# VH-VL binders against q9h9l3, part 370

Target 1, 176 residues: q9h9l3
Amino acid sequence: PRKMVAIDCEMVGTGPKGHVSSLARCSIVNYNGDVLYDEYILPPCHIVDYRTRWSGIRKQHMVNATPFKIARGQILKILTGKIVVGHAIHNDFKALQYFHPKSLTRDTSHIPPLNRKADCPENATMSLKHLTKKLLNRDIQVGKSGHSSVEDAQATMELYKLVEVEWEEHLARNPP
Short names: E, the ipSAE of ESMFold2; O, the ipSAE of OpenDDE; V2, 0.75 times the mean of E and O plus 0.25 times the DockQ between their complexes.

## First folded at step 21 (VH-VL)

Design z89 (framework fv_nivolumab; at its last look DockQ between E and O 0.84; V2 from the best seeds 0.82)
Fold by OpenDDE, look of step 21:
Structure z89 (fold): chain C 176 residues (1-176), chain A 124 residues (1-124), chain B 107 residues (1-107)
Amino acid sequence: as target 1 above (176 residues)
Amino acid sequence: QVQLVESGGGVVQPGRSLRLDCKASGFTFSDYEMHWVRQAPGKGLEWVAVIRYDGSSEYYADSVKGRFTISRDNSKNTLFLQMNSLRAEDTAVYYCAKMGYWQSSAFHRYFDYWGQGTLVTVSS
Amino acid sequence: EIVLTQSPATLSLSPGERATLSCRASQSVDDYLAWYQQKPGQAPRLLIYDASNRATGIPARFSGSGSGTDFTLTISSLEPEDFAVYYCQQYDYWPLTFGQGTKVEIK
């Protein structure tokens, strides 16, 4: 069976107005929730907005952060050939400047059976926070210190596991 | 510079259809989900519909569900709103709006940019 | 849906005065709250996002505060161009919802 990993990234704002989302942390966990990767990453451009309230990233985290190009190589090595699970994962891939095969991608923000199980509209994009609360009865992203990409990646994997069998069968019948 | 320009508004009778267009520029259109928001004359703002960045999913307010269809053509940087079975209560200025940003599995669906709006009047 | 209740409905003030606008949510929306300004015949303009972040180009006299269910927009010293209608908006729950608005008018 193909190995599965879950990924979650934290971004900071770069560019003239800080509107460009740049990778500043990446966490990858395996099927069991074990951390395979968790690093602070230094964007190639000057950080204008750390978005700390959400990202949890502070200036101190960037002092010894892994340069983007190096981190990207490390991350891609882990992801290659894997089924990659994420929440709104297209954004993570965008921040990584990487394109994972669609057939090997699972986006928990866009799985109608998962939303249905959570008594949410099937076609609405739900936040990881809300789905995790409804389906796992767990609070994530609590407080003002920012998100934990490890926690988020683990939650994402657990959510996917709830619908894995059904969704994999669906994808087999309807390849992307 | 980000710009959103709506068009297609006008006066129609109840039960008729109308299609609105929104031309986007100044940002990577295909990276963002897009929204329609409307405002009846002299009233407040009402969210209408959202479409994913790639057009793979839409979600609607209950007030327009089954009658309105939001769509997009990313190759033309254009957002659409097909309005069928129009009612008097659909009379409003319709705005296309860009969501703010995404962050670590969270969506910040405030609207940082709006079009100028296009007026739709449904009257017999 | 989340109901946002703004108060007061109308706020009559003079230039130079401090304006305090309230927005109350029917349940917690964390910090997923935005404020907009709208002038007659114009589209809304974003003032504050994520409860307390000032949007680009917005003067420092505008500030947002609060979390959960109670939010406040403050204009420290009103300028003539600040007389308008102000809306709050939550984006923690579907459907997205707006407050009914507060009109800030010249006394």
Scores: ipSAE 0.862, ipTM 0.941, lowest interface PAE 0.7, mean pLDDT 96
Fold by ESMFold2, look of step 21:
Structure z89 (fold): chain C 176 residues (1-176), chain A 124 residues (1-124), chain B 107 residues (1-107)
Amino acid sequence: as target 1 above (176 residues)
Amino acid sequence: QVQLVESGGGVVQPGRSLRLDCKASGFTFSDYEMHWVRQAPGKGLEWVAVIRYDGSSEYYADSVKGRFTISRDNSKNTLFLQMNSLRAEDTAVYYCAKMGYWQSSAFHRYFDYWGQGTLVTVSS
Amino acid sequence: EIVLTQSPATLSLSPGERATLSCRASQSVDDYLAWYQQKPGQAPRLLIYDASNRATGIPARFSGSGSGTDFTLTISSLEPEDFAVYYCQQYDYWPLTFGQGTKVEIK
């Protein structure tokens, strides 16, 4: 069967006003939640805002970080041919400057059955934090030191498993 | 330079329809969800609707659900609001608004850019 | 939905005085809280995002603080151009909600 991974990224602010989101950490886990990849990544642009409160990225992490081009190559090798699960995953792919086939992409921020299971509005884009609390009874992204992309990728995979059978059947009937 | 320009406001009778447009420039429009926010004369701000970056999903405030339809045309960088069955309480300045920045698992839905708004008056 | 209650409704002060505006959320919104300034006939202007970050181009006299349910906007020394209505907005929960506003007016 086709292998499935979950991805989560942390971004820093680049570009004018620091409002462009650039990749500074990426974590990938397998179906069981085991870490396949977890690296700090040096963006090709000047960092204007580390966004540390959210990203957990500090200047010291960038000193020995993997250059973006190298990290991108490593990440794409892992993703190729796999079903990739993420939360608002379009943003992760944009930060990677990459397009993954829609037929192999799963976005936990846009699965109506998952929202329904959480007693959330079916068409609202819910945060990972709220879905994880409602459906897994877990607090993630706790504290003010920033998010963990490992924690978030693991939570994303567990959320997808809750609707995997139903959603895979839906996609088979309704190819993207 | 980010710019949002609303148009299509006017005076209409209750029960009629009106369509608002918002032309966007200065950012990658198709990367962002887009919002409508309104303000009745002399009143505060009320969030109205949001549409996903690719137009595939929409969500509405309860006050407009079933009457308003948000849509977008990413090829023209344009956001729309179709307002049907208009009521006096829909009288407001309508703003289109751009959210701040994105992380993959969190949405920073403050509005760093606003249009100047278009006035909709519903009166008999 | 999350109710944001701003206090006071009106704050009458003179130029050079310190203004302290409060926003209380009906439940925790973490740091997902923004502040806006609005003058008559104008669109809202973003001042503070993520509870405490000053938006680009906003003077240093504006600062935001707080987390969870209690938030404060402080204007350290009022300038004539600061007399306006101020709104808080939360973005942790749907629907997005705004406070009712605090009018800062010249005494």
Scores: ipSAE 0.774, ipTM 0.909, lowest interface PAE 1.4, mean pLDDT 93
ESMFold2 (binder alone), look of step 21: mean pLDDT 93; pTM 0.951

Design z90 (framework fv_nivolumab; at its last look DockQ between E and O 0.90; V2 from the best seeds 0.86)
Fold by ESMFold2, look of step 21:
Structure z90 (fold): chain C 176 residues (1-176), chain A 124 residues (1-124), chain B 107 residues (1-107)
Amino acid sequence: as target 1 above (176 residues)
Amino acid sequence: QVQLVESGGGVVQPGRSLRLDCKASGFTFSDYEMHWVRQAPGKGLEWVAVIRYDGSSEYYADSVKGRFTISRDNSKNTLFLQMNSLRAEDTAVYYCAKEGYWQSTAFHRYFDYWGQGTLVTVSS
Amino acid sequence: EIVLTQSPATLSLSPGERATLSCRASQSVDDYLAWYQQKPGQAPRLLIYDASNRATGIPARFSGSGSGTDFTLTISSLEPEDFAVYYCQQYDYWPLTFGQGTKVEIK
């Protein structure tokens, strides 16, 4: 069976109005939730808004951050050949300027059986916070200091495990 | 600059259909989830529907579920609302709206840009 | 569904006065709250996002505060162009919901 990892990224605001999203942290965990990668990343353009309330990124984190090009190479080497799990994962790939093969991508924000287990509408994009509370009885993203991409990646992997057998069989019958 | 322009509003009788269009420009349309929001004359704002950035999933307010269909054509930067089985209570100005910035696991579903709206009047 | 209750329904004030508008949620919406201004015949305009962040181009006299269930929009010194209807909106839960509005009018 193919190895599986979960990824979560945190973004800062760049570009006009600070509303372009650029990668500033990436965390990757294995199937058991062990951290494989966790780095602050320096975007190639000027940071207009650290978005600290959400991202947890502060100016001090950027002082020794890994440049985007280098970090991207490290991250893609880890992702190659693996099933990659994320929440709204297209945003993570967009921030990485990368698109993982669809057959190897799992998005916990877009899995109808997972929503059903949470007693949520199947087609609604549910937040990681709400799914984690409903299905794992855990509070994540608490406080005003910003999100932890390690915590979020770990929660995402645990959510996927709840539907893994069903969803992998579904995808085998219905290849993307 | 970001622009959203709605069209297709008009006066129709109950039970009939209309389709609204929203033409978008000034941003990468296919990067964003798009919404319809309506406002009955003299009343407040009501969220109507959302469609995923790639058009693969839609979600609706209970008041319109089963009667309205949101869709998009990313090659033409256009958002649609097909409104079937129209009722008097659907009378409103309909706005298309763009979400703010995106973040991986936090969804910032406030609306930083709105169209000027198109009026739909459902009357006998 | 999350109900947002705005108070007062109408706020009658003179230019130069401080306006304080309240929005209360039926359950916590964290910091996922926005404020909009709407003038007659116009689309809403974003003022505040994520509870306290001023949108680009919005004058410094507008500020947002609060978290969880209780939120406030403050206009520190009203200008003639500020007489409008103001709406809050939450985006923590589906469906997205708006408050019923507070009309700020000239006394």
Scores: ipSAE 0.817, ipTM 0.925, lowest interface PAE 1.2, mean pLDDT 93
Fold by OpenDDE, look of step 21:
Structure z90 (fold): chain C 176 residues (1-176), chain A 124 residues (1-124), chain B 107 residues (1-107)
Amino acid sequence: as target 1 above (176 residues)
Amino acid sequence: QVQLVESGGGVVQPGRSLRLDCKASGFTFSDYEMHWVRQAPGKGLEWVAVIRYDGSSEYYADSVKGRFTISRDNSKNTLFLQMNSLRAEDTAVYYCAKEGYWQSTAFHRYFDYWGQGTLVTVSS
Amino acid sequence: EIVLTQSPATLSLSPGERATLSCRASQSVDDYLAWYQQKPGQAPRLLIYDASNRATGIPARFSGSGSGTDFTLTISSLEPEDFAVYYCQQYDYWPLTFGQGTKVEIK
């Protein structure tokens, strides 16, 4: 059986007006929630907006951060050949400047059975926070200190497990 | 420079159909969720519909569900709103709107850019 | 749906005065709250996002504060061009919803 990992990334704002989202942290966990990777990452461009309220990233985190190019290599090595689970994971892949095969990608923000289980609209993209609260009765992303990508990746994996059997069967019948 | 330009508005009778277009430029259109928001004359703002960045999913306000269809052509940087079974209460200026920045697992669905709007008048 | 109630409905002030606009949510929307300005015949313009972040190009006299259910937009010193309608909008829950608006008019 193919191994499964969950990923979550934190982005900061770069570019002239800070509108470009650049990778600043990445966390990867295995099926059991064990942390395989968790690093602060230094973007190649100057950071204009740390987006701390959401990213949890502060200037001091960048002092010894892993350069993007190096981090990207480390992360891709972990992801290669895996089923990768994430929430709105297309954003994580964009930040990584990486494209994972669609057949090996699972986006918990776009799984209708998961939304149905949470009594949410099946075709609406729900936040990880709301799904985690509804289905796991757990509060994540609490406070104003920013997100924890480890916590988010773990929650994402746990959510996926709730619908794994059903969704994998669906994908088998309807390959992307 | 980000620009959104709506077109297709006009005067129609109840029960008729109309399609609105929104041409986007100045940003990577395919990276963003796009929305329609409308405003009846002299009234406030009402969210209408959303479509995912890749067009793989749509969601609608209850007031238009089953009658309106939001779609997009990323190759043409264009957003669409097909409006069927129009009602008088659908009379409004319709705006296409771009979502804010994308960030990890949270969605920032404020609208940092709007089109100029196109007026749809439904009257007998 | 989340109901956003803005107050006051109308605010009559003179240039140079401080304007304080309120937006109350029927339940907590965390910091997922935006403010817009709209002038007659124009599309809304984003002023504040994520409750307290000023959008690009927005003058420093505009500021947003609050979290959860109670939010405030403050214009420290009104300029003639600031007389308009202001809307708040939440994006924590579906469907996305707006307040009914506050009109800031010249006294």
Scores: ipSAE 0.873, ipTM 0.941, lowest interface PAE 0.6, mean pLDDT 96
ESMFold2 (binder alone), look of step 21: mean pLDDT 93; pTM 0.952

Design z91 (framework fv_nivolumab; at its last look DockQ between E and O 0.88; V2 from the best seeds 0.83)
Fold by ESMFold2, look of step 21:
Parts: C-alpha cells; sequence; structure tokens
Structure z91 (fold): chain C 176 residues (1-176), chain A 124 residues (1-124), chain B 107 residues (1-107)
C-alpha cells in the first residue's frame, strides 16, 4: 500500500575550498519513472565550485533557483510516508539535512542481490553507471556536460524493480 | 585540519596477527568511506580494503581476502585493520586514506588525505 | 582488474624543463583518474583528481589531462622539490589500482 519514489540530487562545492557538498538540484520520480519534482535549488551559502562536469549545474541555473529552505519543505512533503529509493541515498539525505526512516529507505548501492545479478562483487559499492549498463544495457551520465538527476533517479527506480520482490521479502524477515 | 594517525605496526612472525588503528580528526568521519593502502619497501602502492561509511559493508583486494578484516568505530573516529595469518608478502607500510568530497550520483574514490603510515614487517 | 601502465619508468631532467608523464589504462576509466606525488620517506600527496582538477594547495605548474585510457601529468617547469615518484590511480572499477610509478630525477 505504500507508494515508492526514487530520488537523486546534484551537489555543488561550498565552504572552504569548495569541499563541502551542498544541494543544487533534486529530482524525484514515481514507480513508473514519471517526474514528480525537478528543481534547481539555491544553497544558503556561497557556491565555490559548481562541479559542472559532474553536477551539470551552471551559474545560470542558480538565477531563479528555489531557495534551499523552501525546496526542502517541498521535497520532504513528497517523501513523507513513502518508500524512498536512491543510490548512495545517505548523501541525498545529508544534502537535504534530513533523516528518512531506515525501514522506508532503499539504497541500490547496497543491495547484494542487485550486485549479484550484475555479476559484480556483492559487497562492493558499485556505481549507478556500471549497474545500469550491466543490468539495463543503457549508458547514463554520458558526455562532459554533467549528470542528469532525472535520468539517474529513473535508472535507480528501474534497478530496484529488478530485485524488489526479493529485497522486500528480505527486509520483512530482517527488519532494520 | 584533517589528520589521520596510524598505529599498531611492528615486527611479527609469519602466521601471527596484528591490528592497525587509524585515528581521524578534522572532518566528519562517518561521512566517508575509508581505505587501507599499503606499500612494500621499494615498491609501488597497493589498495588493500575499503569500508562503507556506516561500517555495514567491506571489500578487499584478492591478496588479503579471508585474512584481513577492515572495521570502524564512528563514535571514536577510528578505522581498524585486523591482519591474521600474516605472510612475508604482507610486509609494507600501511596507510589510512580518506576519500575526497562526496556526491550522490558518482563515486570519486581518490584519496585527498593520507596518514603517515605504520610499518608492518613479517619475518621469520 | 584495470592495469595502469606508466611511462617512462624514470625521467631525468634539469630544473626548469617541462616534464610529461604518461598513464595508460587497459580499459576506459572515463575521468576517474588521480595523480599522486611521493617523496622519499613520506606518504603520497594528491596532485590531480578527476583527471584534470588540481588538488588544494598544488602549484599551477602541475596539470593533468586525458580521458578514457590515455592520461598525462605535466609539470610545466620543474623545481628542485619536484624530485619524487609519481603514481596514477584509477577509481572507475574495483579493485582500485595504481600505476607502477614514474621516478622523476632532477639533474
Amino acid sequence: as target 1 above (176 residues)
Amino acid sequence: QVQLVESGGGVVQPGRSLRLDCKASGFTFSDYEMHWVRQAPGKGLEWVAVIRYDGSSEYYADSVKGRFTISRDNSKNTLFLQMNSLRAEDTAVYYCAKEGFWQSSAFHRYFDYWGQGTLVTVSS
Amino acid sequence: EIVLTQSPATLSLSPGERATLSCRASQSVDDYLAWYQQKPGQAPRLLIYDASNRATGIPARFSGSGSGTDFTLTISSLEPEDFAVYYCQQYDYWPLTFGQGTKVEIK
């Protein structure tokens, strides 16, 4: 009965020398991959490094971006009460300054059966790029213009569906 | 100031055990996956092991699988390497290494900070 | 396992000269490549990450280039303190691997 969404975020560098990661884009898709949310977000502190090669974030995206506090409120309303799927999802939650219940969290970077399907070491943290290529025969994150959080969230949901029955049964037997 | 301080190195006979500690400061330890990297005398660098930020998963180089265990205590900002069944080929300086900044959609597993290293000598 | 082959094994140059160090991967590693400097008796020091980004505090004379399988570290004008061994490292796939090193000898 619980609805399931996938989330992906892009970060920019803030703080001393741009080494702090701050939220600058968030995309949320439903079970079918339809976009529920996709906004550029203005961090509350000075952007030192847009990290554009990876984030896809450029100065122009920040001109009319939703302020962090407002965006966070919008995003949390979507996530509340739902099963949330992500890849290395703890980073997304850190960027949101948010804790989601572990029982409602699914991390495709830490699902041994998913790695096993990909003929990857089951205890290694595999990249979204490699899992998507191996299991979905699809290239994501191509080019040097940066990642798309919509594309990445959609890929994450498709990957989870491959192990959903097995993993949900595992979690029922082994509650977090 | 980021600091990584290894300890626990020494001279041991083959077949014996050692535990290495790495104390971290100057960053949020629980945000990062942590690694051990070793260097045999006069040789190049070899990645040994990684542990997930929350300690829930570990991965090892083939040369140490089944003999070494990486672990962490996030409440004490400490990384560990338990080395069992030591062999002469494990003789090396062992470095504790920290990954760079984190991103949610990509892993950039380069090492922006290294400890000073601790020497492990396995000799009969 | 992704093998990184560095060349040359040893590079002997005078201060002020341009140094070019090569790292070739056995398969594409995209931009997931780092360069380190290691001086005798010291831990490695990060120079370049993500193929071309200079790490904090690294002088502008150091630059990285390349993508896929061919990567280059360039030192535009060698200083006496640049005597060291240089390693490349890939982080595209497990296990993480390093090149065998290039020793830079300043004449």
Scores: ipSAE 0.767, ipTM 0.910, lowest interface PAE 1.4, mean pLDDT 93
Fold by OpenDDE, look of step 21:
Structure z91 (fold): chain C 176 residues (1-176), chain A 124 residues (1-124), chain B 107 residues (1-107)
Amino acid sequence: as target 1 above (176 residues)
Amino acid sequence: QVQLVESGGGVVQPGRSLRLDCKASGFTFSDYEMHWVRQAPGKGLEWVAVIRYDGSSEYYADSVKGRFTISRDNSKNTLFLQMNSLRAEDTAVYYCAKEGFWQSSAFHRYFDYWGQGTLVTVSS
Amino acid sequence: EIVLTQSPATLSLSPGERATLSCRASQSVDDYLAWYQQKPGQAPRLLIYDASNRATGIPARFSGSGSGTDFTLTISSLEPEDFAVYYCQQYDYWPLTFGQGTKVEIK
């Protein structure tokens, strides 16, 4: 069976007005929720907005952060050949400047059976926070200190596992 | 500079159809969720519809569900709203709106940029 | 759906005065709350997002506060160009919803 990992990234704002999203942290967990990777990452450009409320990133986290190019290589090595699970995962791949095969990608923000199970509209994209609360009865992303990408990646994997069998069968019948 | 320009508004009779266009520029259109928001004359704002960045999913307000269709052509940086079975209560200025910045595992569905709006009048 | 109730409906003030606008949610929306300004014949303009973050280019006299169900937009000293209608909007739940608006008019 193909191995699965879940990924969650945190972005900071770069560019003239901080509107460019740049990777600043990446966490990867295996099927069991074990952490395979968790690093602060230094963007190649000057950080204008740490977006701390969401990213949890602060200036001190960047002091010994792994340079983007190095981190990207490490991360891609882990992801290659695996089914990658994420929430709104297209943003993570975008920040990584990486394109994972669609057939090997699972986005928990866009799985109708998962929304149905949570009594949410099937065609609406739901936040990881809401789905985690409804389906796992767990509070994540609490407070204003920012997200924990490890916590988010673990929650994402657990959510996917709830619908894995059904969704994999669906994808087999309807390849992307 | 981000710009959103709506077009296609006009006067139509009840039961008729109308299509609105929104041309986007100044940002990577295909990276963002896009929305339609409307405002009846002298009234407040009402969210209408949303479409994912890649057009793979749409969601609608109950007031327009089954009658309106939101779509997009990322190759042309254009957002669309097909309005069928129009009713008098659909009379409004229709705005296309861009979601805020994107972040992993969270959605920032405030609207940092709006078009100028296009007026749709449904009247017999 | 989440109902946002703004108060007061109309606020009559003079230039230089402090304006305080309220937005109350029918249930907690955390800090997923935005404020917009709209002038006659214009599209809404984003002022505040995430309850307290000032949007790019917005003057410092505008500030947002609150979390959960009670939110406040404050204009520390009204300028002539600040007389407009102000809307709050939540984006924690589907469907997205707006308050009914507060009109800030010149006294």
Scores: ipSAE 0.852, ipTM 0.938, lowest interface PAE 0.7, mean pLDDT 95
ESMFold2 (binder alone), look of step 21: mean pLDDT 93; pTM 0.951

Design z92 (framework fv_nivolumab; at its last look DockQ between E and O 0.87; V2 from the best seeds 0.86)
Fold by ESMFold2, look of step 22:
Structure z92 (fold): chain C 176 residues (1-176), chain A 124 residues (1-124), chain B 107 residues (1-107)
Amino acid sequence: as target 1 above (176 residues)
Amino acid sequence: QVQLVESGGGVVQPGRSLRLDCKASGFTFSDYEMHWVRQAPGKGLEWVAVIRYDGSSEYYADSVKGRFTISRDNSKNTLFLQMNSLRAEDTAVYYCAKEGYWQSSAFHRYFDYWGQGTLVTVSS
Amino acid sequence: EIVLTQSPATLSLSPGERATLSCRASQSVDDYLAWYQQKPGQAPRLLIYDASNRATGIPARFSGSGSGTDFTLTISSLEPEDFAVYYCQQYDFWPLTFGQGTKVEIK
C-alpha cells in the first residue's frame, strides 16, 4: 500500500500589483492527519500583498521563514513516491515549481463522486469550506484572521477518505 | 497587459447555433478558470459558464445547461462558447471574463478583466 | 441559488454628494463579494473585491464594507464619471450571481 499525504499551501501576492501567487506556508499531513511538515516560507521576491485575510500570513512570519529553495527541497523529499492529496492541488504544485506524477495526484476539488456525495453539481469546483461542512459537518476557515494550512490539509485528507475506494478503482481503470 | 477579445456574435434565428471565441493575452491563460457572462439589452448581468484551467471540467447556469458548451484551447489562448438551440431569451451581449488571483485556500471568482463583449441577437 | 438584492434601484444625486449603495444576500456569502461599475456601451469594471479591497487603479473615493449578508459600496464624493450602474456579485456558491443593479444618475 502506497503511502498517502495531504498538502495545503498559503500564498502571498508578489509581482506586478501583487497578482502573482508565491508560496509562503506549506503544511503536509499523513493519512491519519498527523503533521509531517508545517513551515512559513520566504518567497524569493518582494511581497506586495500578504493576503492575510485569506493566507493568515503576516510580516512577522517572514522574519525567520525558511528560504524557498530550502523549503522546496524539504517538501519534495516528503512528497516523492507518495500519493499526494490536495484541493485545487495544481496551485500548490505551481507555487512549489514542481510536477508530481498525475497517477499519484488526487485533487478533492475535481472528484465528481465527492461532489455527488455532497449533493453538489459533480463538475463544479467546490470550495474546501463547503465540502467540509456538507460531508464532515465541520466549520473550517472560521474568522477573519486567515486560513490554516494544517486545518485545510487535514480536512482534505478526510474528504478523500470518503471516496478513496471508489476513486482509486476509477483511476486504476482510467489511468491519467 | 491583460486583454480579452470576443468575436462571433451576430443575428440568428431561434433554434440555430453560434460559436463565440475569446482570445486572451497578457497573462498565463492556462493558470486561470475562465467564464462567460451575459447581459440582455437593458438588463443586469447573468453568469453563464465556467471552465477549469486545464479544460477538464465545466459548469453551467441552469438557463443554458444542455444547450451551451464552454471549451478552451490553451495552446492558442482561446476560450469558446458553443451555443446550440438558441432562444430569444439568449439575446445578450456575451462577455469573456477572467477570475482574479489564484489561491489554494480560497477561490476568488470575481472578474478582474472583461472583454468588450459580442452581441448575439436571436430573432425570428 | 444566492439572490443579491440591491437598493435603491435608482439613486439620483449631484456631483460632490456621497452615494451609499446596498447589496443584501439571501444567505451569508462571507467576504466573497465584488462590486462592478458599468457605463452605457461598456463592459463592467471591477471596483471592489473580497468585500472591501479596492481593485487596481480604482480611486480612493470608492470603498466597500460589510460581510455575510449585508454589503455597502460608498462613493465619498461623486465625480461626473461616477454616474453609472453598479452591480454586486457573490462568489461563495454556485451559480455565481449578480445583484439587479443600482443606477446612479445625475439629479
Scores: ipSAE 0.822, ipTM 0.925, lowest interface PAE 1.2, mean pLDDT 93
Fold by OpenDDE, look of step 22:
Parts: structure tokens; C-alpha cells; sequence
Structure z92 (fold): chain C 176 residues (1-176), chain A 124 residues (1-124), chain B 107 residues (1-107)
């Protein structure tokens, strides 16, 4: 059986108006929630908006941050061959300029059985915060200091585990 | 620059159908969640429907659920709203709207860009 | 659904005056709140997102504040072009909802 990891990234704003989302932190945890990777990452372009309220990224975090190309290599090495779990994970992959095989991707923001368990509409895309509160009775992303990608990755993995058996069976019958 | 251009509005009788189109340009259309928002004459704004970036899921306001269908063709940068079983209360200017920036683990579903809107009038 | 209540319904002011608009949510929406300006015959225009972030191209006289249930849009000194209807919108819960709007009109 393939090993499973969960990933969560934080993005900052780059480009002329800061509308380009660039990777600034990446966290990867294993099935048990152990941290496999957690690094601040330096975008190749000048940061215009740290988006600190959400990203938790500050200027000081970029002083010794890992250059994007190096970090990308490290991250891809970890992800290769794994089932990768994330929340709205397509954004993480975009930030990484990497696309994981769909058959090996699990997006907790788009799992109808997970939403059902949370008494949410099956076809609505729910935030990680809301699902975590409803299903794990845990508050994440509390305060205004920004998100913790480690915390978010761990929560994502725990949520997936709630529906893993059912969803894996579904995917086996309905491969993407 | 970002542009959203709605079309397809008009006058229809109750019970009839109408399809709206929204042509997008100036951004990577397939990266963003797209929405429809409507505004009845002289009234406020009402969210109508959303579709995921890849069209894999849709969600609707209760007022239109079962009657409206939102869809998209990313190869054509076009958003659609199929409106069936139209009612008088569906009379409104319909706007297509782009979600804000994308971020991990959270959704910023404010609308940074809007189309000019297209008027749908349902009357006998 | 989350109900957003804006106040006042109408605000009559003169150019140069300070405008303070309120948006109250029926329950906490964290900082997932936006403000829009709409002029007659036009589409809404984004002013503020994430409660306090000014959108690109928006003049500095516009500012947003608040979190949870109480939010404020402030126009420090009204310009003639600022007389319009203003809407708040929450995006923390489904369905997405708007306030009923505040009309800022010239006295």
C-alpha cells in the first residue's frame, strides 16, 4: 500500500500588485501527523504582500528562507509516489508549480462523504476551519497571527482519516 | 485587464428558460471559482450560485436550487447559467463575479471583479 | 444563513465630511467580510476585502475595520464621486450573503 502524506502551504503576494500567489511556507506531515517537512520558502520575486493575517508570514521569516527552487526539489522528493492529502490542494500544487497525479491526490475540500458527516451540503466547498470544528471539535486558525501550515496539514489528515475507507473504496470504483 | 462580459438576458414569460453567458478575459479563468450574483430592480445583492475552478462541483442558493444550473467551459473562458422554470421573482440584473485571491486551506470568496450585468425580466 | 444588517439605511452628508457605515453580522464571520460600492446603473465595485484590506486602486480615504460581528467602513473625507450605495458581504458561511446596503447621499 502507498504511504500517505498531508500537505499545506502558505502563500504571499507577489507581482506588480501583489495578486500573484507565491509559495512562502510548506508543511508536510505523515499519516500520524508527524512533521516531515516544514520550511519557510523564499519566492523568486519580490514580495509585495505578506498576507500575514492569513499566511502568518512576516518579513523576518524570509531572512533565512529556503530558495523556492531548492524547496520545491525537497518537497517533490517527499511527495513522489505518495498519496497526497490536502485541503483545496490544487492551490498548493499551483504554488509549487507542480501537479501531482489525480489518482494519488485527495482533496478534503471536495469529499462529499466528509461534508455529510459534518452536516454540510455535499457539493459545497467547506473551509478547513469549519470542517475541523464540526468533525474534530477543534479550533484551528485562531487569532490574527496567521495560519499554521503544520496545524492545517495535521487537521487535513485527521479529517481524511474519518472517511478514508469509504472514499478509497469510492475512488477504486470511480477512478479519476 | 480583467474583464467579465455577461450576455443572454431578456424578457421571458414565467415557466420559460433562459441561458446566460459570461465571457472572461485578463486572468487564468481555470484557476478561479466563479459565481453568479443577482440584483432585483431597486433591491440589494443576492448570491445565486458558485462553480469550482474545474467545474467538478456547484452549489446554489435555496431560491434557485433545482431550477438553475451553473456550468463552465474553461477552454472557452466562459461561465454559464441555465435558468429553468423562471419566476417573476427571478427578475434581476445578473452579474458574473470572480472570486478573490486563492490561498491554502481558506477561501476568500469576495468578488474582486464583476461583469456589467445582464437584465433578466420575467413577466406575463 | 448569516444576516448582515447595515446601518444607517441612509446617510446624508456633505462633501468633505466623514462617513461611517456599520455592518453587523448575526454571528461571527471572522474577518471574511468585504465592502462594495455601487453607483446607479453600474456593477458593484470592490472596496475592502478581508475586513480591512483596501482593494487595488481604491483611494486611501476608504478604510475597513472590525472583526467577528461588527464591521465599519469609513470614508475619511467624502468626495463627490463617493455618493453611492455601499454593501457589505460575508464569505465565511454558505450561502454567501450581503447586507441590505447603505445609501450615502448628498445633503
Amino acid sequence: as target 1 above (176 residues)
Amino acid sequence: QVQLVESGGGVVQPGRSLRLDCKASGFTFSDYEMHWVRQAPGKGLEWVAVIRYDGSSEYYADSVKGRFTISRDNSKNTLFLQMNSLRAEDTAVYYCAKEGYWQSSAFHRYFDYWGQGTLVTVSS
Amino acid sequence: EIVLTQSPATLSLSPGERATLSCRASQSVDDYLAWYQQKPGQAPRLLIYDASNRATGIPARFSGSGSGTDFTLTISSLEPEDFAVYYCQQYDFWPLTFGQGTKVEIK
Scores: ipSAE 0.885, ipTM 0.946, lowest interface PAE 0.6, mean pLDDT 96
ESMFold2, look of step 21: ipSAE 0.815; ipTM 0.925
ESMFold2 (binder alone), look of step 21: mean pLDDT 93; pTM 0.950
OpenDDE, look of step 21: ipSAE 0.882; ipTM 0.944
ESMFold2 (binder alone), look of step 22: mean pLDDT 92; pTM 0.950

